# Ledger of designs, part 4: VH-VL binders against Mucin-19 (Muc19)

Target 1, 175 residues: Mucin-19 (Muc19), of Mus musculus (Mouse) (q6pze0r851to1025)
Amino acid sequence: STCHVYGEGHFRTFDGESYSFDGLCQYTFLEDYCGQENGTFRILIESVPCCENGLTCSRKVIVTFQDQNIILQDGKVTAVQTAESTDCRERSANLYSIHTVGLYLIVKLLNGIILIWDKYTKVSVILDPSWQNKVCGLCGNNNGDLKDDFTTRHSSVAAGALEFANSWKTSQECS

## First folded at step 14 (VH-VL)

Design w2 (from v2 with heavy chain Y101W W103Y)
Fold by OpenDDE, look of step 15:
Structure w2 (fold): chain C 175 residues (1-175), chain A 121 residues (1-121), chain B 113 residues (1-113)
Amino acid sequence: as target 1 above (175 residues)
Amino acid sequence: EVQLVQSGAEVKKPGESLKISCKGSGYSFTDYWIGWVRQMPGKGLEWMGIIYPRNSDTRYSPSFQGQVTISADKSISTAYLQWSSLKASDTAMYYCARLEWDYFSGYFDYWGQGTLVTVSS
Amino acid sequence: DIVMTQSPDSLAVSLGERATINCKSSQSVLYSELNKNYLAWYQQKPGQPPKLLIYWASTRESGVPDRFSGSGSGTDFTLTISSLQAEDVAVYYCQQYYSTPYTFGQGTKVEIK
């Protein structure tokens, strides 16, 4: 299943729900924490507006996976090892792979998650079937039910896109 | 309905400058790359380059790098192809086309009707 | 640059017969992790712009007749017209979009025998 966002905040969840949301905060695009302390990955997104107008020029993507932070920004990918990792840098080489295909940057995580970025506004995540009902965030919960795609951070179902998206802000202080 | 409408045929002399246009409609112009394809008389399709109207990021084929300029005005959903100094060898049909991005592809799903450029002394 | 080479350059086929066009890429256009071939086919009829027929090597564009099919993977691809119709007279082009520049094949002219 595939989740994507593009343009001025056009989303399509894994289950196929479409909605629009244009926020300027940082949001949880996808994670497996879902209110639990034990998660393995988190994908955050931030919209970067153009200087010349009100359009979104790019989305910054931050992937936290094990001891790696992968940042997609300014048309590039950078990886930073977290301070908690005492393991040799050699481990990082096997945690993810990066490919460029056409105009796109593709990050494949060891857990099978594929992140595709056009270096601008388009971000997609591809999950294998094993991730069914194991994720949450702006991409929904990938459980095959469109009705509960707007499951908030608080495990409630939002009535609309705005409430849903706002619940996934990484900081509530951001408005 | 997605449409790309190109400017009319041009008859020019060598050394003259030219700018042809391609106007998109029926879709979000800033979300799709627009490409230009040259087709010389009786010849095949040549990928010239593409532009992302949102920020005017432009990619050229090496064969056309420095030979033409691709630009866009997103305010009027228009892409341009221009020459500073035309040559007889620039005589060709020029197509604009929308680059599809579903699943991050790069094929042209919609095409303009073409602009015939004739350069002769 | 990835060079696309089509064969044959021209093909004459009787009405109702199968037409087969081959396209080879100088490099693989398969992205294995997505299992997708970044290959498209276009049809260009006389006096008309090209029309998309096939993308992802084997997926037909909406509205394209079933007699058109794409196959192949990696570096070798084939466009097949199972039963050639009069309206199929055209030049056909393959195009890779695996890496920029997104190069075209030189084209194959399909005519009625």
Scores: ipSAE 0.874, ipTM 0.933, lowest interface PAE 0.6, mean pLDDT 94
Fold by ESMFold2, look of step 15:
Structure w2 (fold): chain C 175 residues (1-175), chain A 121 residues (1-121), chain B 113 residues (1-113)
Amino acid sequence: as target 1 above (175 residues)
Amino acid sequence: EVQLVQSGAEVKKPGESLKISCKGSGYSFTDYWIGWVRQMPGKGLEWMGIIYPRNSDTRYSPSFQGQVTISADKSISTAYLQWSSLKASDTAMYYCARLEWDYFSGYFDYWGQGTLVTVSS
Amino acid sequence: DIVMTQSPDSLAVSLGERATINCKSSQSVLYSELNKNYLAWYQQKPGQPPKLLIYWASTRESGVPDRFSGSGSGTDFTLTISSLQAEDVAVYYCQQYYSTPYTFGQGTKVEIK
């Protein structure tokens, strides 16, 4: 299944719900925590405006996976270790890979999540079937049911996209 | 309905400048790459290059790098192909086309009607 | 650059009969991580712009008749017209979109015998 965002906040969830939300904060695009403490990853997004009013130039994407922060910004992918390094010989295990196909950068995580970025505004995530019912965020819950795609961070179903999307902000101090 | 409407046919002499246009409608113009494709008389299709109108990021086929300029004006949803000095070998049909966005593709899903450019004598 | 080579250059087929067009790329256009072949087919009728027929090697564009089908993977691809109609007289092009510059095959002209 595929979730994406592009342009000035045009989303399509894994279950096929389309909505627009032009937020200027950092939001949870997708995670497997979903009210639990034992999650394994988060994908966060931020819109990066152009100098021109009303136009988004790109999106910054932050992926936390195991003890890595993978940052997609300024047309580049960088990784920052978030935990203390214990052994330089651990280089043999690749937790993610980066590929270029056509106009796109593709980050494949070891857990089978595929993140695709056009270096600008388009961000997509592809999940294999093993992630059914295991995720939440701006991409919805991937349960095949459109009725609960606007499930907020607090497990309530919002009446509209604004309430839903704002519940997925990562900082209360923004907007 | 997605449409790409190109400017009309041109008859020019070598050394003259020319700018032809491609206006997109029925979709979000800044969210799609627009490409230009040349077809010389009796010949096949040649991928010339593409532009991303949101920021004017432009990619040329090596054969066309430095030979033409691809540009866009997103305020009027229009892409351009231009020559500073035409040559007789520039005689061809020129198509604009939109790159499909779904699943990270690069095929052309909609095409303009073409602009015939004739450069002679 | 990936070179796309079509065969034959020209093909004459009786109405109602099968037409087969081959396209070969100089390197694989399969992205194995997504299991997708980055290949499209276009139809260009006389005096008209090209029209998309097939993408991802085998997926038919909306509104394209069922008699058109695409197959193949990696470097070898085929467009098949199962029962040629008069309106199918055209030049057919394959195109890879695996890496820039995206490139077209030289075209295959299909005519009625």
Scores: ipSAE 0.647, ipTM 0.848, lowest interface PAE 1.8, mean pLDDT 88
Fold by ESMFold2, fold request of step 16:
Formats: sequence, C-alpha cells, structure tokens
Structure w2 (fold): chain C 175 residues (1-175), chain A 121 residues (1-121), chain B 113 residues (1-113)
Amino acid sequence: as target 1 above (175 residues)
Amino acid sequence: EVQLVQSGAEVKKPGESLKISCKGSGYSFTDYWIGWVRQMPGKGLEWMGIIYPRNSDTRYSPSFQGQVTISADKSISTAYLQWSSLKASDTAMYYCARLEWDYFSGYFDYWGQGTLVTVSS
Amino acid sequence: DIVMTQSPDSLAVSLGERATINCKSSQSVLYSELNKNYLAWYQQKPGQPPKLLIYWASTRESGVPDRFSGSGSGTDFTLTISSLQAEDVAVYYCQQYYSTPYTFGQGTKVEIK
C-alpha cells in the first residue's frame, strides 16, 4: 500500500481516498500510536512555502523511530538521537538506510516502512502488509475501507477532509 | 488531456541565438519535471536535461552542460530550450517530454510534437 | 553515466514473425528494495515523436497491443514483438531512469522483410 502528498496538499491515502488539505501547521502523516502510548513510530509533515505567495516549495518530514529523530529538510536527511542509549552507533546504523535513486531520496526503516521524498513537495510512504490495520493519520488507517479513512485523532469519523486533517495537527497552539 | 505543444520550426545561421518553447496543458505543470531530447538527423535520441518548473531546479546531461539553457515560466506553463550562439551541429529535431509523476519513476510518458532547428549558412 | 547498448542495430522480420531486441546497461538498473527495474522502451515511427511502450522493464503502457512484451532484469533486457505487423515498422529505444542523465540506447530499426 502507498500514501502520498504533493503540491499544495494533495493527499492519497493507503486505501485510495484522495483529498486536498495544505494547512500551515505540523501534522501527523502516519503513526502507529493511534490513541495509545505503546506505538513505535511517527511521521510528521510540514509545508515549507516558497518566496512566492501561495505556493509550497517543499515539505519537511520528521520521523520519530526508536530513539532517533530523522529529519528530511532542505534536500538532506539528518538524524539526531533523542534519548540515551547504550550503543547509539548500532542503533543509528541498524535503524534506517538512505539511498538516492534517480531524483528521489529513499529512507527505509528497519520496521519495513519505506519513505520516498523528491527533496521538494512529494512525499510517499510504502507499507508492507504487516502494517495493515495498524496505522492512522493523514494517510488513513490502511484497512481497505474508504469510509473509515477520515477517522480523526479522537476516533470519530469526520464528515469532510478539513475536520479530519485539522484533527491530526500536532500542536494546538498552531492556528 | 495532457498535451505538450512546441513552437514551430526554425531556420537560423551560425552565431544566432534561439529560444524554443514547450507549453504544457491538461495537468498540474509545477508538479512534473519537463525534459528536452535531441535527435540529430538520422541519429538516435539524446537526453539533454530536465527542469522542475516549481523551483527551476535544472539537471543537464554532462555533454550538454554549458551548451544550452533550459528554463521555465510556470505562470504560462511553458518550458524553454535556449542557445546563445548556434552552431551548424545544432541542426536537429528537439522534443520536450514530461517525466511520469508517480512515485520513484523517471520515464517520459508524454512527448511534444518536436521542433526542427536548421542551422545553415 | 549509464551506457545503454542495443542489439541489433537493425533487423528485418517477416510479417507475423517474432522480432527480438536486446538492451544492455553498463550497470544494474534494478533497485532491489522495491524490486523495480528502471527501464523503459519507446517506439518511434517515421515522422513521429517517440511513444512509450513499456516501463518498469515489463509493464505495458495503456493502449499498447499485447504483442509487445518486455523482459529481463539487472543489466540485460529484451523487447519482443510476438507477431510483427506492418504498423510496427519503427525505431525502438530503451532508456534507463535509474540515475541521471536518463540515457537512451542507440536505437534498433525494425523493418518488414
């Protein structure tokens, strides 16, 4: 299954629902927490504007996986340890890989998640079948049912994309 | 319906400048790379370079770096190929083409009709 | 730069017979993590722009007849026309899109014998 976003906030969920939303804040693209505390990862996105009014130049992507924050920004991938570890070299070296193929940066996480970024607005995530029914966020829940894809952060099904997408904002202080 | 429409044939003399165009329609112009391909008379296809109209990021084949300028004007959905000083060896058919959008692809899914450039005394 | 080499440079095939075109890359164009071969085939009929036939080495573009098929992996690829028709007279090009520049093969001209 794939989910992607591009341009001025044009999404396609894992289950194939398409919608538009390009808010000004940071949002959960996908995660496996889904209202509980025992998740293993989050992928967050932010739109980065061009100098031109109304046009998105790129997206910043933040992946929290194990004790790493992996940041896709300014055409680069950087990583920062978020907690003390007994062997951060092995955790860093074993947790993800980065490859450039054609025009794309590809980040593969140890848990089987593949993140593809064109260094600009296009962000795609590929999940293997083991993640079916285990994720939530702007990418939907990957359960094969289009009607449940607008499930908000609080487990209600929104009537439209605006309510759904705003529920996935990570900071209530951002308007 | 996706279309790429190129400017008309050109007959020029060596040393003259030239700018040919490729106008895209029927799709979101700023979301796709546009490329230029040369075909010299009786020869095969040569990948010249590509541009991303959203930010004008431009990538050239090494053999064309410094020989031509690729640019775009996203306000009119148009890409350009430009020479500052034409040579007789620039006589060729020039195609614009769009890179496929879907994630991690890079082949040309739509092509313009071609612009014949003839450079002779 | 990845060099793409086609063989033969030209071939003549009787109507209804099989035509086979080979393409070799100077390095692998398989990205194993996605199991994708970054290879396309194009057809260029006389007086026309190129037309996409095959992408990902073996996937036919919409509207392309079933007699066209692609195969191969890594560095060795084949375009097969199972039963040549008169309208298949063209030059065929392979192209890699694994790394820029996205180079083409030199082309293979297919004619009716």
Scores: ipSAE 0.608, ipTM 0.838, lowest interface PAE 2.0, mean pLDDT 88
Fold by ESMFold2, look of step 14:
Structure w2 (fold): chain C 175 residues (1-175), chain A 121 residues (1-121), chain B 113 residues (1-113)
Amino acid sequence: as target 1 above (175 residues)
Amino acid sequence: EVQLVQSGAEVKKPGESLKISCKGSGYSFTDYWIGWVRQMPGKGLEWMGIIYPRNSDTRYSPSFQGQVTISADKSISTAYLQWSSLKASDTAMYYCARLEWDYFSGYFDYWGQGTLVTVSS
Amino acid sequence: DIVMTQSPDSLAVSLGERATINCKSSQSVLYSELNKNYLAWYQQKPGQPPKLLIYWASTRESGVPDRFSGSGSGTDFTLTISSLQAEDVAVYYCQQYYSTPYTFGQGTKVEIK
């Protein structure tokens, strides 16, 4: 299944719900925490506006996975470790791979999540079937049911996209 | 309905300048790369280059780098192909085409009707 | 650059018979992590712009008759027209989109007779 965002916040969820949300804060695109503490990853997004014409120029993507932050920004991918170092062999383990194919930069995580970025506004995530019913965020819950795709961070079903999307904001200080 | 409409045929002399256009409609123009493809008389298709209208990021085939200018005006949903000094060897059909939106694609899903450029003494 | 070579350059096929066009790339266009071959086929009828037929090596574009099929992987690809019709007289091009510059094969002209 695939979720994507492009342009001025045009989303399509894993279950096929389309909506528009042009938020200017940082939001949870996808995670497996979903109200619990035992999650293994988060994918966060931020829209970067164009100076010249009021459009979104790009998206910054932050992936938290196995004590690493993988940052997609300014046309490149960087990784930083979020925890104290372990054995050097463990630090150099290949937890993700990066490839450029055509016009796209592709990051494959060891957990089977594939992140595709055009270096600009388009961000896509592909999940293998093992993630069914295990995710939440702006991409929806991947359960095959369109009627609950607007499930908020607090497990309620929102009446519209605005309430749904704002519930996934990572900082209440941003407005 | 997605459409790419190109400017009309041109008859030019060597040394003249020329700018031909490709106007997109029926879709979000800034979200798709637009490419230019040359077809010389009786020959195959040649990928010239592409432009991303949102930010004017432009990529040329090495064989066309420095020979043409690809540009876009997103306010009127139009891409351009431009020569500063035409040569007789520039006689060809020129197509614009849209790259498919998909997150890992690079094939052309819609094509303009073509602009015939004839350069002769 | 990835060089795309088609064979034959031209073929003539009786109405209702099978036409087979081959395309070979100088490098693999398979991205194994997604299991996708970055290859497309186009049809160009006389006096018309090219038209997309097949993408991802084997997926038909909407509205393309099922007599057109694509197959192959890696470096070797085939376009098959299972039962040639009069309207299928055209030049057919393969194109890779694995890396820029995106390159076309030289074309294969398909004729009746």
Scores: ipSAE 0.616, ipTM 0.836, lowest interface PAE 1.9, mean pLDDT 88

Design w2 (from v2 with heavy chain Y101W W103Y)
Fold by OpenDDE, fold request of step 16:
Structure w2 (fold): chain C 175 residues (1-175), chain A 121 residues (1-121), chain B 113 residues (1-113)
Amino acid sequence: as target 1 above (175 residues)
Amino acid sequence: EVQLVQSGAEVKKPGESLKISCKGSGYSFTDYWIGWVRQMPGKGLEWMGIIYPRNSDTRYSPSFQGQVTISADKSISTAYLQWSSLKASDTAMYYCARLEWDYFSGYFDYWGQGTLVTVSS
Amino acid sequence: DIVMTQSPDSLAVSLGERATINCKSSQSVLYSELNKNYLAWYQQKPGQPPKLLIYWASTRESGVPDRFSGSGSGTDFTLTISSLQAEDVAVYYCQQYYSTPYTFGQGTKVEIK
């Protein structure tokens, strides 16, 4: 299953729900924490407007996976290890891979998650079936039910896209 | 429906400048790359380059780098191909086409009708 | 650059017979992680722009007759017309979109025998 966002915030969840949202905060695009402490990964997104106008030019993506922070920004991929990592180079090589195909940067995590970025507004995540009903965020909960795709951070179903998306802000103080 | 409409045929002399256009409609112009393809008389298709209208990021084939300029005006959903000084060898049909990005692809799903450029002394 | 080579350059086939066009890339256009072949086929009839027929090596574009099929993987690809029709007279091109520039094959002219 695939989730994606592009342009001025056109989203399609794993379950196939489409909605539009163009917030300027940092949002949880996808994670497996879902209110629990026993999570393994988190993907955050931030819109970067063009300098000339309010049009979205790019999206910054931050992937937290184990002791690695992978940042997609300015057409590049960078990785920063947390202080808890004892052997940065050896672990990073085994935790994820980076490929360039055509216009796109592709990050594959050790857990099988594939993140694709066009270096601008288009961000996609591909999950294998093993991730069914194990994720949450702006991409939905991947449970095969369109009716509850707008499940908020608080485990309620939002009435609309705005309420849904706002619930996934990493900071509620951002408006 | 998605449409790409190109400017009309051009008859020019060597040394003259030229700018032809391709106007997109029926879709979000800033969300798709636009490409230019050259086809010389009786010859095959040649990938010239592509432009992302959102920010004018442009990629050229090495064969066309420095030979032409690809640009876009997103305010009017139009892409351009231009020459500063035409040569007789520039005589060809020029197509614009929309580059699909589904599943992060790069094939051309919609094409303009083509612009015939004839350069002769 | 990835070089695309088609064979044959020209093909004459009787009406109702099978037409086969081959396309070879100088390097693999298969992305294994997604199991996708970045290969497309186009049809160009006289006096017309190219028309997309096949993408991802084997997926037919909407509206394309089922007599057209694409196959292959990696570096070797084939476009097949199972039963050639009069309206199929055209030049056919393969194109890779695995890496820029997205190069075309030189084309194969299909005619009626």
Scores: ipSAE 0.888, ipTM 0.939, lowest interface PAE 0.5, mean pLDDT 95
Fold by ESMFold2, look of step 16:
Structure w2 (fold): chain C 175 residues (1-175), chain A 121 residues (1-121), chain B 113 residues (1-113)
Amino acid sequence: as target 1 above (175 residues)
Amino acid sequence: EVQLVQSGAEVKKPGESLKISCKGSGYSFTDYWIGWVRQMPGKGLEWMGIIYPRNSDTRYSPSFQGQVTISADKSISTAYLQWSSLKASDTAMYYCARLEWDYFSGYFDYWGQGTLVTVSS
Amino acid sequence: DIVMTQSPDSLAVSLGERATINCKSSQSVLYSELNKNYLAWYQQKPGQPPKLLIYWASTRESGVPDRFSGSGSGTDFTLTISSLQAEDVAVYYCQQYYSTPYTFGQGTKVEIK
């Protein structure tokens, strides 16, 4: 199953729902926490504006996985430790692999999630079947049911995309 | 409903400049790369380069790097191919084409009608 | 650059018979992590621009007749026209989109014999 975002916030969920949300904050694209503390990953997105016409120029993508931040920004992928390490030789080797195919940068996580980025506005995530019913966020819940794709962070079903998407904002300081 | 409409045929002399156009409609112009493809008389297709109109990021085939300029004006949904000094060997049909948006692709799903450029004394 | 080589350069086939066009890439165009072959086929009829027929090596574009099919993987690909029609007279091109520049094969001209 595949989720996409591109342009000025044009989303397509894993279950096939399309909606537009042009938010300028940081949002949860996909996670397995879903209201619990025992999740294993988060994928966050932020829109980066252009100087011209008010368009979105790119998206910054932040993946938190196994106490690491994997950051997709400025056409590059970097890894940053999320907590202070007591050993300078620690590293996150083999948590992910990076490939370039055509115009796309592809990150495969050890947990089987494939993240595809065109280095600009297009971000896609592919899940294998083992993730069915285990995720939430702007990509929906991947349960095959369109009726609950607008499930908010608080487990209610929103009537529209604006309420749904704003519930996935990660910081209330951004308005 | 997606259309790419190119400017008309050109007859030029060696040393003259030229700028031909490709106007996209029926889709979100800034969300797709636009490419240019040359076809010399009786020959096959040659991938010249592409541009991403949202930010003007431009990629050239090594064979065409420095030989032409690819540009775009997103306010009028138009891409351009430009020569500063034409040669007789530039005589060819030039196509614009759109790169497919979905799923990590790079094939051309829609093509313009072509612009015939003839360069002779 | 990935070089795309087609064979034959020209092919004459009787109406209703099978036409087979081969395309070989100098490097694999299979991305194994997605199990996708980055290979397309185009048809160019006389006096017309090229038209997309096949993408991902074997997926038919909408509106393309069932007699057109693509197969192959990695470096070796085939376009098959199962029953040639008069309107299929054209030059056919393969193209890889695995790595820029997205090179084309030299073309295969298909004619009625």
Scores: ipSAE 0.646, ipTM 0.847, lowest interface PAE 1.7, mean pLDDT 88
Fold by OpenDDE, look of step 16:
Structure w2 (fold): chain C 175 residues (1-175), chain A 121 residues (1-121), chain B 113 residues (1-113)
Amino acid sequence: as target 1 above (175 residues)
Amino acid sequence: EVQLVQSGAEVKKPGESLKISCKGSGYSFTDYWIGWVRQMPGKGLEWMGIIYPRNSDTRYSPSFQGQVTISADKSISTAYLQWSSLKASDTAMYYCARLEWDYFSGYFDYWGQGTLVTVSS
Amino acid sequence: DIVMTQSPDSLAVSLGERATINCKSSQSVLYSELNKNYLAWYQQKPGQPPKLLIYWASTRESGVPDRFSGSGSGTDFTLTISSLQAEDVAVYYCQQYYSTPYTFGQGTKVEIK
């Protein structure tokens, strides 16, 4: 199952729902926390404009996985170890892999999640079937039901894309 | 319907400059790379380079790096290929094509009709 | 750069017979994590631009007749025309899109015997 965003905020959820949203904040693209304290990964996205009133130029992606923050920005992948980790940087070598295929950067996490980035506006996540009904965010809940794809951060079903997307802002102070 | 329409045939002399165009329609021009492909008379296809109209990121084949300039004007959904100084060896058919990105691909799904460039003294 | 080599350079086949074109890449164009072969086939008829036939090594583009099929993986690929038709007279090209530059094969000319 694949979720993706591209262009001026065109989304397609894992369950196949399409919607458009172009916010200027940071949003939870995908996570497995879903209101719980115990989660294993979080993918955040931010739009970066090309010019003052122009098109979205890129999307910054931040992947939190275990003790690593993987940042996709400026056409590059960087990793920062969190302060909670007491292990050396070398330990993180097996937590993820990075590949370049064609025009795309591919990050594969140890948990099997595949993140694909074109270094600009296109971000995709591929989940294996084991992640069914175990995720939430702008990508939906991956439960096979289109009717509840707009499940908000508050576990309610939004009436529209705007309400849905706004619920997944990482900070409500951002407008 | 997706269409790529190229500018007309050109007859030039060595040393002259040239800029040919490729206009896209029927799709979001800024979401697809546009490529140029050279085909010399009786020869095969040569990948020249691609441009992302959204921000004009351009990738050249090493064989064409510094030999041509690929550009785009997204306001009019047009890509360009230009030479500062033509050579007789630049005589060829030039195609523009849309690079598909479905499932992170890189093949050309739509092509222009081609622009014939003839360079002779 | 990945070098694409086709064989044969030219092929003459009788109407209704099978045509087979091979394409070899200098390195693998298979991305194992996605199990995808980054290989496409194009058809170019005389006086026309190229036309996409096959992508992902074996997926037919919309509108392409069933007699066209692509196969292979890694470094060795094949385009097959199960029953050659008159309208199939053309030059066929393979292209890898695994890494830039996206290189083409030298082409295979298919004619009617």
Scores: ipSAE 0.871, ipTM 0.932, lowest interface PAE 0.6, mean pLDDT 94
Fold by ESMFold2, fold request of step 16:
Structure w2 (fold): chain C 175 residues (1-175), chain A 121 residues (1-121), chain B 113 residues (1-113)
Amino acid sequence: as target 1 above (175 residues)
Amino acid sequence: EVQLVQSGAEVKKPGESLKISCKGSGYSFTDYWIGWVRQMPGKGLEWMGIIYPRNSDTRYSPSFQGQVTISADKSISTAYLQWSSLKASDTAMYYCARLEWDYFSGYFDYWGQGTLVTVSS
Amino acid sequence: DIVMTQSPDSLAVSLGERATINCKSSQSVLYSELNKNYLAWYQQKPGQPPKLLIYWASTRESGVPDRFSGSGSGTDFTLTISSLQAEDVAVYYCQQYYSTPYTFGQGTKVEIK
């Protein structure tokens, strides 16, 4: 199953819903917490505008996984130990791998999630079948049902993309 | 309908400059890499390089690095291939082509009609 | 750079017979984590630009007849035309897109015997 975003916030969910959302904040692209404390990862995105008005130059991607904070920014992938981590060993390649294939950086997490980034605006996530019905965020819930792809952070189904997408902001203080 | 329309044939002398164009239509120009491919008379295809029009990031084959300039003007959905000083060995057909949009691809899904460049005294 | 070598350079086949074109890369073009071979095939008829036939080694592009098929993995790939037709007279190219610079094979000319 694949979700992607490109350009000026053009999304395609795991279940095939397409929508546009031109947000300026940080948003949950995908997570397995879904309102609970026992999740294992988050993937957050931020749009980075160009100098030229009306264009997005790139996306910053932040992956929180096993006390690691993996950052895709400025054409690079860096790992930063989170403030909550005390184990130096967990900053190693055994938590993730990165490869360059063609024009893309590919980050494979130990949990089987594959993140593909063109270093610019295009971000894709591939999930294997074990993640069916276990995720939420801007990529939808991966349950095979288009009717509830606009499920907000608060478990309601939004009427439109704007309400849905703004519910996935990581901070309500951002405007 | 995706189209790549190239500028017309050119006849030039060695040492002259030249800039040929490739105009894209029917798709979001800034979301696709555009490449240039050379075909010398009676020969095969040579990948010259690509450009990402959104930010002008360019990648050249080592054989063409410093020999040509690839550029784009996204405001008019046009990519360019440019020589500052042509050589007789630059006589060839030049194609522009679009890299497919898929996030892990690199093959050309649409091609321009070609621009024949002839360089002779 | 990944060198793509095709064989044969030229091939003459009777109408309705099978044509087989091989392409060999100097390095593997398989990304095993995605199980994808980064290989495409193009057809170039006389006086025309190239046309995409096959990508990911075996996936036919929309509108390409069933008689065209691709197979192989890693470093060895094959384009097969199961029943050659007159309109299939062309030069066929493989291309890797595993690593930049992307590269083409030298081409295989297919003619009617």
Scores: ipSAE 0.628, ipTM 0.842, lowest interface PAE 1.9, mean pLDDT 88

